# Designs tried in a protein design chat: VHH binders against Actin patches distal protein 1 (APD1). Part 25

Target 1, 316 residues: Actin patches distal protein 1 (APD1), of Saccharomyces cerevisiae (p38281)
Amino acid sequence: MAFLNIFKQKRGDEASQLSAKGREEISQSIKICKSDDAANEHSCSGDCKTEIEEGEQAFAKLKIEHETPLLNSSKTPKIHFVVPTSQIDWQHDACLEDPKSVQYKISQWCDKNSAKFSNVGTGKTLNCAVSSLPKDIMDIDVMRGTKNNVLILPYFIWLNDLRSDDVEATLDGLVPDLLDENISREKLLETRPNVAVARERAFVFICSHTTRDKRCGITAPYLKKVFDSKLQEHGLYRDNSDYRAEGVKIAFVNHVGGHKFAANVQIYLRNPNTLIWLGRVTPTIVPSIVEHLIVPEEPTLPFPEKVRCIKKYQSW
Below, E stands for the ipSAE of ESMFold2; O stands for the ipSAE of OpenDDE; V2 stands for 0.75 times the mean of E and O plus 0.25 times the DockQ between their complexes.

## First folded at step 7 (VHH; framework vhh_8cml_1)

Design j2 (from j1 with P110E; at its last look DockQ between E and O 0.05; V2 from the best seeds 0.00; counts 0 for: pae E 10.6 > 2, placed apart)
Fold by ESMFold2, look of step 7:
Structure j2 (fold): chain B 316 residues (1-316), chain A 126 residues (1-126)
Amino acid sequence: as target 1 above (316 residues)
Amino acid sequence: EVQLVESGGGLVQPGGSLRLSCAASGFTFSNYAMGWFRQAPGQEREFVALISWSGDSTDYSDSAKGRFTISRDNAKNTVYLQMNSLKPEDTGVYFCAADLEYIWGDYFNEAEYDYWGQGTQVTVSS
C-alpha cells in the first residue's frame, strides 16, 4: 500500500472540515479572525461563567451531528419575515398552525412568489419565520392571530399593524420596492406610514423549535443565558421592555433545515448589513462571538467552520 | 399540491441497468435535497442515495456505492437514479423523497423527509 502515509490533520476535527476555498468564500462577506484571536480567552464575569458550565453539561448529554461540513448547508434569504408570537415552540411546520394567521398568509405568499424574484436582489429565498418576539396581547386581533407587526430582515424594518387579509396586497407592493435598487430607504419610509426602522444594531435568533428537534429546544435556553449575560456586560442587552436604541435583541426562532446541527444561531448585523448563520454553537464560544462579531463596528468572524451560510447585503 | 412521481422501474436481469426518474411539482424543487429509498416486501424502507439541493454533494448506502449514481436537473424539476450492475437484492419499490431540511448526517432516516412519492417497482430476477 504505497499511499499509507496520506493522513488528515488531527487538530480541531470540525475546524479541519473548512477548506481554503471555503474560507475564501466566507471572506467575501466578512473578515475572518486569525486563529489565535478567536481563542477562548474571552470569558464572562460573575454568573456568566457558571452559565457556560451549566450549558456545557447540558450539551454534553446530547448527540449532536459533528461530521457533516456546515458551509452552504442552508440558503441565504433575500427577505426574512420574522413574526412575533411570544412563543418558544410551534407545531412541526411552524407557520401552518392557523390558516387565518399573519404568518400563514406570509408563508403562502413567499411560496407563491419565490420564483418571481429569483433574479432580483441578493440572497436566494423568501423566508417566513416565527419567533419569541413579543406580540401585543392588549390587541384582540393580535390575540386572534389576524393582525401583527412583522420584522423584515435584512432591511431592519417593522411592518406594523399588518392584517392577515391584507398580506397579499401589501407584500405585492412592498417587496418589489424593497428589492428595487432605485428606491431609497428614505423614499420608502416617506410613502409607507406603517413601516418603521428597527432600533436594534443586531438581532440574534436562536433556534428553539423543540417540536421539530429536541436538541434545539434543550440547547436554546442555555445559549440565551450566556448571550444575555455577555451583552449585559457591554450595555447592549435589550429585554422586551427596554426600547433604548442601538442594542442587541436576542429571540428564539424557528428555521427550516439542519436542526441536527444544533445549536443554530442566526445573526443579523445592521452595519455592515450582514447575515451570519452559525451551526453547532456551544456556550463556550459565545463570548468570542459577542466580542468579535457583534460588539465591534468592524466585525470579524471567529469560527468560520461553524458558518452554515453568510451574506453581506448591499446598503439599504 | 406537492407531487413526486417516480418512473423507469421494471423487470431486469441480474447485471442489467435501469434509470429511475422522479418528477417534482407543487414546490420549488431547487430548494430541496432529494433522496431515493427502497423497500422490499416485509422490510422497512432503506436509504439508497441523496443529492443536495444544488447538486454539489451526493451520498450513497453501502450497497449502492459504485453501482448507482444520483443526479438532478433543476431546470426539469427531476431527480434521477442510474442503477447499474443490478442484483436480485436490489428488488423492491423505489421511492423518491424531498427534504427542505438539510440532513447530510441523518439522510438514512426516513423520518427527516417532508414529501414522498408513491414508488416504482424494480424487479431483478433470474
Scores: ipSAE 0.000, ipTM 0.275, lowest interface PAE 10.6, mean pLDDT 84
Fold by OpenDDE, look of step 7:
Structure j2 (fold): chain B 316 residues (1-316), chain A 126 residues (1-126)
Amino acid sequence: as target 1 above (316 residues)
Amino acid sequence: EVQLVESGGGLVQPGGSLRLSCAASGFTFSNYAMGWFRQAPGQEREFVALISWSGDSTDYSDSAKGRFTISRDNAKNTVYLQMNSLKPEDTGVYFCAADLEYIWGDYFNEAEYDYWGQGTQVTVSS
């Protein structure tokens, strides 16, 4: 009596399938990979394979819902302020932990000014996030939180040495300029000495906010390992002391919304200037993301069904 | 189709007890934290109780603490709210809600919940 191991083919919940309309929408921002191409290039080095396996084992123990469609489940940011904290976890309200901090002031500014800029420029939201990006530990004011560098995406610029007390005045001037299509990057850089270009090819942010959701805390480190390993193969990996241009920075971020779609990964490409926000990212698909989306000069998107939102911004 | 169907509501006297049930279908119930909310006439919807996906953790509003008990049976796809020592102030429509997040946080915010029932009326009156 051959026990037909009815491998219950996990009926990929119909709801997780990307509609034709959805594919078309995505294709307007980025070319979608052919199905065969996405599936075949999951190859990484021996160490990478082990990392993937370990990660998948950990992921398998997590309860993740796969029924809700992902496309347009998040709002496209107009501006994403990313504050370095050198941390991988935060309090529940990460930006509100310290009222004297730069991230607090930026967060408050975003809330206050969201309506004002709702119809200006591309995107919908003004967001402030904290990240595992390194803060300057040699600066006392940075350690106190009253001063910091701020990454501004999708513009790929750093606002350097921003003080908490100056956040309002600074952003009142800077944000309108950023959103003005008539102001070039060059002009901005010339007129603002505290603004510098981010030289990274891409930024990858993985939600790791364990205090908000354990799944994010568990998944984020595994994904980062696979990303790092794959990027090393291509010479794109950058540690905190590697200042070479054209690298890819992988960082953890606080709650970005939608823990229900863990793991959440935000990918900012500098060229073309594009945000790809992915949900339900697993270790297995990370190599394909790197090979098709990050490494090529002409990026293509694997696994379009995992897209929460996508936006191609104006070249700046 | 996702459904949450509340039952067990009704009219009770002050000091009485009710047990609400919420039957879930159309989604993986055991992956979700489950909550109860209530809405009194002319008032905003408010948090009452929450239970984690495993049932290992629970939390209550201040008004519910000591009187209400939330529980769940994952085999039956059902969450329960045992309400004891009911007061007139407990009168309202009680809603069952599902949230995929299971770490305690901003679960008082109704916007964080993915699925909602239609509600069941609870009336506490002499």
Scores: ipSAE 0.023, ipTM 0.419, lowest interface PAE 4.8, mean pLDDT 89
ESMFold2 (binder alone), look of step 7: mean pLDDT 83; pTM 0.836

Design j3 (from j1 with F108S A111D; at its last look DockQ between E and O 0.34; V2 from the best seeds 0.00; counts 0 for: pae E 5.5 > 2)
Fold by ESMFold2, look of step 7:
Structure j3 (fold): chain B 316 residues (1-316), chain A 126 residues (1-126)
Amino acid sequence: as target 1 above (316 residues)
Amino acid sequence: EVQLVESGGGLVQPGGSLRLSCAASGFTFSNYAMGWFRQAPGQEREFVALISWSGDSTDYSDSAKGRFTISRDNAKNTVYLQMNSLKPEDTGVYFCAADLEYIWGDYSNPDEYDYWGQGTQVTVSS
């Protein structure tokens, strides 16, 4: 009996999985909340409270891995290309569904060029993802998948009207310029008329890729409802038709690795320019994430044990 | 049915060479990064080498760098590990693995791989 109680205690204390070294590593990128602050600002009323209750019931039916420490279970991107598809689920090999598509060509480019930039810029990887962000269904080439606009993080820019046949030449020029400390944001925008600044203060991506793992498909909608509700309270919610500046965009993305750590949430803050990738996110903790990490001008991190990776990027 | 089948293992003296092969079927091989891992009895499975889906990029563990070469032939759906200057410490079961999402995850972590082979034994002994 005592042996079983010891194991139950260890399983219930995820916070102890993060070592002092791990906390110090995280603190280089973001200030960590004092222990009680995260719990004390955990309030939600009306529809938000009901959405949390429904979400927790759905989460309770899932088997989510809780024993493996999360820190450094993923790699921070050097560049993250996010391609709109207006979809919330995809085939197993999402970016590779159609070899003529923009996202296929970007993925191919990332694969060919990842080692080339290993010693340049911050972050580790060149990534392509597809997302629920809207595409222009009135454009025939967009509907065929051979043209799209592409969000480029952490730079908070859109690369507009990118044709799949032009991906290699465009990225061969653009990516070195993005990674070059000697090229200012103003110069890059001035010389590239198809590049525009994203107006959002933050993007939140929730893995929804049901075809890869049903846990992602089940959890993502419940998390989005709670995020949306809390963001609406602060006037920061932006749906796909709302272009007001300084809001927060919530979108679904394809599989990002580590589905056993559902739910996966990638948060890009524009200022300070920071990626926080969280695993094991539940509806109950979403209000604290919004109140401490997303809303304040000076963000603090309420659940450092849930960090898969984190990076504070230099501004450009 | 996805299958990864390793071959080419065996007994070799220190300083010798072996070439491992891994034949793939049941998935679009050219869309997957391929890795090699090894496991000694009672030890954790450890990363040896990775090759990107196009074959243009490779990475190696510190112990493999300079001695082992990963390669692939997408026409034959096969990944290879050329192992030179073998040491007794290289002894173990060698597994090939496939990862569609190698760019996001820590590809040195076995949990990030979608598919695994059965393994082939490599023994380096005098």
Scores: ipSAE 0.163, ipTM 0.612, lowest interface PAE 5.5, mean pLDDT 85
Fold by OpenDDE, look of step 7:
Structure j3 (fold): chain B 316 residues (1-316), chain A 126 residues (1-126)
Amino acid sequence: as target 1 above (316 residues)
Amino acid sequence: EVQLVESGGGLVQPGGSLRLSCAASGFTFSNYAMGWFRQAPGQEREFVALISWSGDSTDYSDSAKGRFTISRDNAKNTVYLQMNSLKPEDTGVYFCAADLEYIWGDYSNPDEYDYWGQGTQVTVSS
């Protein structure tokens, strides 16, 4: 009973770090939950409660920074390329492990073209990440890393069967179109046969890059368990073999920055098209995130003091 | 204990050169991007240069570009700043900083960095 009280006190201190101005800023992108609503709907099944408890015990042993305000501590992506690797940990520079890989080529392209697109479209950065999303293990070129499917957020599209040798030419054409507000999603899909719609309701990415920071490696699995359990209650859970639409994918990602604010969680909602990047996420608050932010058609944000950045994108 | 210790500062004439060093200890140096900042009297701390963990990528402020070179030796846990063609405007305290978040963070923002040195004074004067 005493350990739960220590966690409650730390939560009160975090809430005090969000200014009125900060709250207003967040509210322009998403409705904020009432404090009482966020606290009360932590209802999990019996298994979920156990998972939360175990996770909290593990979290309590970690040193997490709690003094620095989180809002605007990260940059909002213009485009976030997510490459499936079926891994949960990577080398230090995950995208640069293999120069022949798709993620390597994309990463290089992002670095080269960041300045070119700095003033175009919504968001600030071009990013490539690797993820625990499943890669096609039946394709030899995928296994070699020279071909892969790439998830492109916040546009909720898949670029299928992208080859390393074609990355530059492909992205030189595709990225300008994505960033052009005059080009509709339908037109994009019609003109590009290798582009498909991501059918997920939301993507949740949890930093698990243990090689970079042990805190991420420790926290990520606990959070995923709670997310999965809660999503199962709502019929939104999808395993790697479940291709039903309107599910939620929980995946691990490599370094996203802000390890001192572990755990880092990036939530992409398809409707409304919104990124919510959270820091200092704990198992206890995950049920509320699912109940208020992911499940409803009109999302509301619990724990706004945990927001690192938030962006509502154009409906796509 | 985490430590960043700058050295190599001093008095130099306009047009002269200095090489700053920053020795790191108490953390895994090779996991961090390293940056240099400077602070002139009465001014805010400003970004000068950044180098990725591997040393493969570098970036510079507009004022430093073409004159300054950042480098690192991971075996020695040291980052360097070669400063050429120094100007009076380059006068200030130079700080070494470490950042895990090269890719997603604003590396020009001092608040993004995890560790800081105490600084070394650079004075450019005739």
Scores: ipSAE 0.109, ipTM 0.596, lowest interface PAE 3.2, mean pLDDT 89
ESMFold2 (binder alone), look of step 7: mean pLDDT 84; pTM 0.847

Design j4 (from j1 with Y102P; at its last look DockQ between E and O 0.08; V2 from the best seeds 0.00; counts 0 for: pae E 6.7 > 2, placed apart)
Fold by OpenDDE, look of step 7:
Structure j4 (fold): chain B 316 residues (1-316), chain A 126 residues (1-126)
Amino acid sequence: as target 1 above (316 residues)
Amino acid sequence: EVQLVESGGGLVQPGGSLRLSCAASGFTFSNYAMGWFRQAPGQEREFVALISWSGDSTDYSDSAKGRFTISRDNAKNTVYLQMNSLKPEDTGVYFCAADLEPIWGDYFNPAEYDYWGQGTQVTVSS
């Protein structure tokens, strides 16, 4: 009983970890909610409340680090390649499981080209992630891993039917164009028939990589339930068979770093084009995130002390 | 003052074993992932192994896999590298490093680490 109480008390001090300077920095990218507004918007349906309670009980049993300031504890992606695998857990080296896979080739490309693009465009890193986004199970090449659709953020585009053998040549051409501010989305779409617009309002990625850290495996499903419930309330929920535009997709991803700050949640807003990477996300705050950050046309950020990194990108 | 002090290096024959230790002070050890790097003469510093702050996650270079084991004791502020089946190619200065938050794909890069030790020499020779 005593051990559970120690972890509850440390959650209250997270607000003290964000400096005035940090708050100002965040404010340059997104408007911050008033403290009272963030605290009061925890309302959800009856089912949502139950989910929150169950989640919080599970979270209370986990050791989460609360002492380290979160702001700038992660690097802002220049490009985030997200590969669908329909999985919620992976081997330890998720992208390196199969050398013939699209995610393997992309990962290798990122490593090889990170230095080349270090001073080009907005953001710092080239990252490849695998996700629980659905892969095409009717395509044998996709099932073999040698072909896949790839989500490219923050550009909100799909690269369709990318083959492993073509990854290098394709990205050698595409990435420079993406990073060139003089090339518009329209021009890109016109010149590349295998590129399509992602129609989602937002993508939310939750680290669930259990093989790397059990805390992520435990926390991720609880958060997803609350997100889904709250999004359903607003008509923004999309299952794998719902192709309606302007929905929000919640997906699991492999290791992103910072398991000690579980749960890690990456939120890509399409409009404005913004990444908000949060740590120490708990079920209790998820309704507020949806209500203030995702649902409104003018998003505001609750709980700025949970921000690991934030970036407003160029409108695309 | 932040300090990382490596120990346990030395001369060993091929097939032999060494256990390196790195004692940390001056920072909250349990908040950091810890890594080992090595540098052979005339070569760049290369990644060997990484362990998360809790010890729940580890990773190794291809050359280290199956032979090396990284571990840590947060109560003692120490990270270890057990090296078995040593080869002449393993010869170099081994460095302990601390990283607050390794991001996937980045923890192989020495530039991402916050603190470094001075290194300990490992020589594998017949």
Scores: ipSAE 0.020, ipTM 0.372, lowest interface PAE 6.2, mean pLDDT 88
Fold by ESMFold2, look of step 7:
Structure j4 (fold): chain B 316 residues (1-316), chain A 126 residues (1-126)
Amino acid sequence: as target 1 above (316 residues)
Amino acid sequence: EVQLVESGGGLVQPGGSLRLSCAASGFTFSNYAMGWFRQAPGQEREFVALISWSGDSTDYSDSAKGRFTISRDNAKNTVYLQMNSLKPEDTGVYFCAADLEPIWGDYFNPAEYDYWGQGTQVTVSS
């Protein structure tokens, strides 16, 4: 009976899982692309096309959960500390591997101070992550883990030469100032010589934490290849030796929750200052993400059903 | 090697109270955020409460807020759930769980926890 069948739709496809209320919620932070079809059709040439095909074959071998709606399956950070390690995998408690390390001390600080700031600023959590961003291997204290530079998002700043013994005192002063709407960026930079602007237009973090879940370890490299290729086409790719401003850094990051929603990708845009955390990202959709969300001065979101959480922060 | 052992469950009349305990061993307890989950027969595990590794921050499900209190004693490697004003819908097996990444993600999702206890039965019935 052809007539009755054309009105039935299979429940559980991913696009149908996002309600109209959920779509409206997302639209408070970012403009959603006007056409889902246009979001799917960005071209990719040469090696990028091959990388997509290889990645899709690797993804097809994985058991990835597709039934649970993604929106609000994670919490937006108030502050996200990202510590370079030059690594793509870590032990289970990545920030807690070494009690003397900068990331350990930051994690302790975040844990102790989360309730103090619950009613201040935008976002909900204070978080510390480690990443594949490069560390200065020529500095013995950095190699020992007792000194590092720390990226602080969504504020797009680097806190440089932070010693683990100084973390508590430094963050006790810095974090209240970051969360104070009455303290300008210019004033904060003027009074804190170890704080510098991060000049990237965006950071893209791909969860790679294989020790926590093999799906992240398998998927992350394929996604990075496609992101890198597409960003190179736009002159926005920055490897570790390329310091040109206004580019995009792609890095791996430790466990972010929701391994069953692999691949997880956290995108921080500097302007408009926005976090978009996507789940179930596949190589096929990466070109559209780059073309609509990352490259334009006025970003649009092509796959709202893949949002785990989203937050537009106050411009700084 | 890692062990989480719940105790303190039992049969309680509506309006009563119970205090659950979870004794931990085989890992550095003070590095972990700890959660309580519950599972009614035939249902998925659901989040009840979370406490940060220091004990300074807590979170609760809507159904637990105002009635339950999570706490921890890092010197005894133990997490507690004080349950007051119990209702029949609180009936289920209560599990404690530990997460290696203490402050990140969707901690209300049971799939995010690395270690689980065997559970203790709580039955609220007259």
Scores: ipSAE 0.057, ipTM 0.524, lowest interface PAE 6.7, mean pLDDT 84
ESMFold2 (binder alone), look of step 7: mean pLDDT 85; pTM 0.864

Design j5 (from j1 with I103V; at its last look DockQ between E and O 0.70; V2 from the best seeds 0.00; counts 0 for: pae E 7.2 > 2)
Fold by OpenDDE, look of step 7:
Structure j5 (fold): chain B 316 residues (1-316), chain A 126 residues (1-126)
Amino acid sequence: as target 1 above (316 residues)
Amino acid sequence: EVQLVESGGGLVQPGGSLRLSCAASGFTFSNYAMGWFRQAPGQEREFVALISWSGDSTDYSDSAKGRFTISRDNAKNTVYLQMNSLKPEDTGVYFCAADLEYVWGDYFNPAEYDYWGQGTQVTVSS
């Protein structure tokens, strides 16, 4: 009976890894939960509890790094292009698999223009990701990869029907406008008929790139189940055919870095417009994330020691 | 078989210069960002520089900025590190590494890189 207790103690108090300075930094972007509040709001339905338990068992078999502080272990995105592929795993090359694809062209554009925009706007990096968001399977050009809708975060807009051949010209015009603080969302929408507002309350991206790292492949489905269950309790769950506004989309993404900190979860809140990038996310803490960070009109952050990076952007 | 082979290391006086080279084989070089890391005795491996697959984007550690220049020749499958104004603190083993997903903000973490060289010794001493 005594041997089971030894394994519980070594999960070093992850809370001890966040300094006072780190907490202050985070607090500038979002209010931090009181420790007691975060711990007590882990309740979910019976099914959710089972899912958590199963997930935790799976997680316990994985080697996750717990020694390195997480805060500022990643840079904040300036622009995050998310391309729907309806897939949950990808080849090792992900966005580079098909040179004729929209995601390939966007990736090339990001590389070419990273230096150009390095000192413009909020954030540091231009990123292109592929995701499990649904692509239009009724469009032959989408199925060929030569056309797609692209989600642009943190701006919460869709660029619709973007063709591979038009990526460069389109982004050369659009990105400067996005990064110009003097151009409002309304003005952008008026001048660009192919741009639409994303109506979601939040986007949650979970790294699931199994081909790159098995840990991500194993952890991502368990987290998604718990997220979905908890969101259903609040009426915020949206399947691929549910177009109601103010829902939360949970999607898988390709490699986002930091696999040693699996699971990686990127949370984009529309209001306030904020990115919270978390590492070492476990099924147990997901209900608290939903309850405190996603559901409330005034979000608060549980488990600040899990933050890799955080940024509050301009509200549109 | 994937190989990264570093060369160009050696002994140099403070204020001197070295040019490191890394020859790559066994993978599509032009699809990978290339990075340089260094490890001093008793220290952890630290990020020095990164260059994107096209060469259009570069990044440097604070210590390397203004002194080091990373470049690449995709036709030769080679990445370079020009090191100027070398200091004793620059002493260590320098490693070449390849990263497919460099655009994410954590490319300064060694764990994110897919392939590594064996390293070349750089010693800065009077």
Scores: ipSAE 0.361, ipTM 0.723, lowest interface PAE 2.0, mean pLDDT 90
Fold by ESMFold2, look of step 7:
Structure j5 (fold): chain B 316 residues (1-316), chain A 126 residues (1-126)
Amino acid sequence: as target 1 above (316 residues)
Amino acid sequence: EVQLVESGGGLVQPGGSLRLSCAASGFTFSNYAMGWFRQAPGQEREFVALISWSGDSTDYSDSAKGRFTISRDNAKNTVYLQMNSLKPEDTGVYFCAADLEYVWGDYFNPAEYDYWGQGTQVTVSS
């Protein structure tokens, strides 16, 4: 076969890899865009257009796996703990590098409790990640890694001032309450002064963990530039110093598995409360993702073949 | 250089037992979840068992549950699979695999594992 035919086969094979059954599965969580709407990519001008072009050049040089169907290549979290580090890269074993750290203790707790909560609540797994979200660098215990605030998804809450030595006792109490459908968000917040609402309408996490896999490190900055530019057009962009409610926070996250499916992007929508985890995301498709999935109050999913997993969580 | 080296395979009668070992080197073993997979001729690799990096959590395929036990010794950088009550359908090549952040992925899926051994043959026949 000619090179162009081989290249076209791989791209066409990805789109065709999603079966009718797979599309039906995805549709249980979110409406899928009509093919015409997905094909009508939104224009990107100025710096955004240049950012897409630069990103596509960088992506073209990478060996990204395109043969394995993406759907169900990852599990949906029951709880996703996201620990701020103000970093965009970490040691290879990010959460586990410092046994005194908050993220180590959370990871240890998740590992020990994965079976205990396997059949409770919505979603499958207990997950801990570190992220580029900001930490309080003026707090000595935060700089030591023994205290932090922790974002808890899909619940869109912050667990504030968590000390690493308190993780086990705190999570032993908090997690069962989060998973108890008889405990309302209002009651939980009233009884737990260290728990606060996350005000963002959505979080977008892009795997950036260069030390773990160079593909993540190369792809993530280009994607973030395009996401940021497109969100700025809609007044939804929130950088680390912007606390305005109802915006979208873009952050980098450590390796989430499936580095050969780079770029990995996890999107949490607050309402409807939904996780959409996409693989093989490229700069070219980012405008369509923003316009159809993130901006509208009634989101629709372009490119369903890029879904690694998806879950619409029950309202809490 | 990362290496996973399986051993302990062989020929065994139905109802017998084998203990497989997998020696690891070239990475921080205690930070990795470890899995066992098997592959019969002409078939895809099939998940058998998983043990978390701390050793506190395990999972098994339906066919392995109740008969096989996965364990690890982080001081020796070794993971084990104790296989009891072996059946002819357990015949195949058994592979050891390592995954740093298995909690995110579908650890039943071979594509989620970072490192693989070359395999050891297990034959259950009378």
Scores: ipSAE 0.027, ipTM 0.491, lowest interface PAE 7.2, mean pLDDT 84
ESMFold2 (binder alone), look of step 7: mean pLDDT 85; pTM 0.854

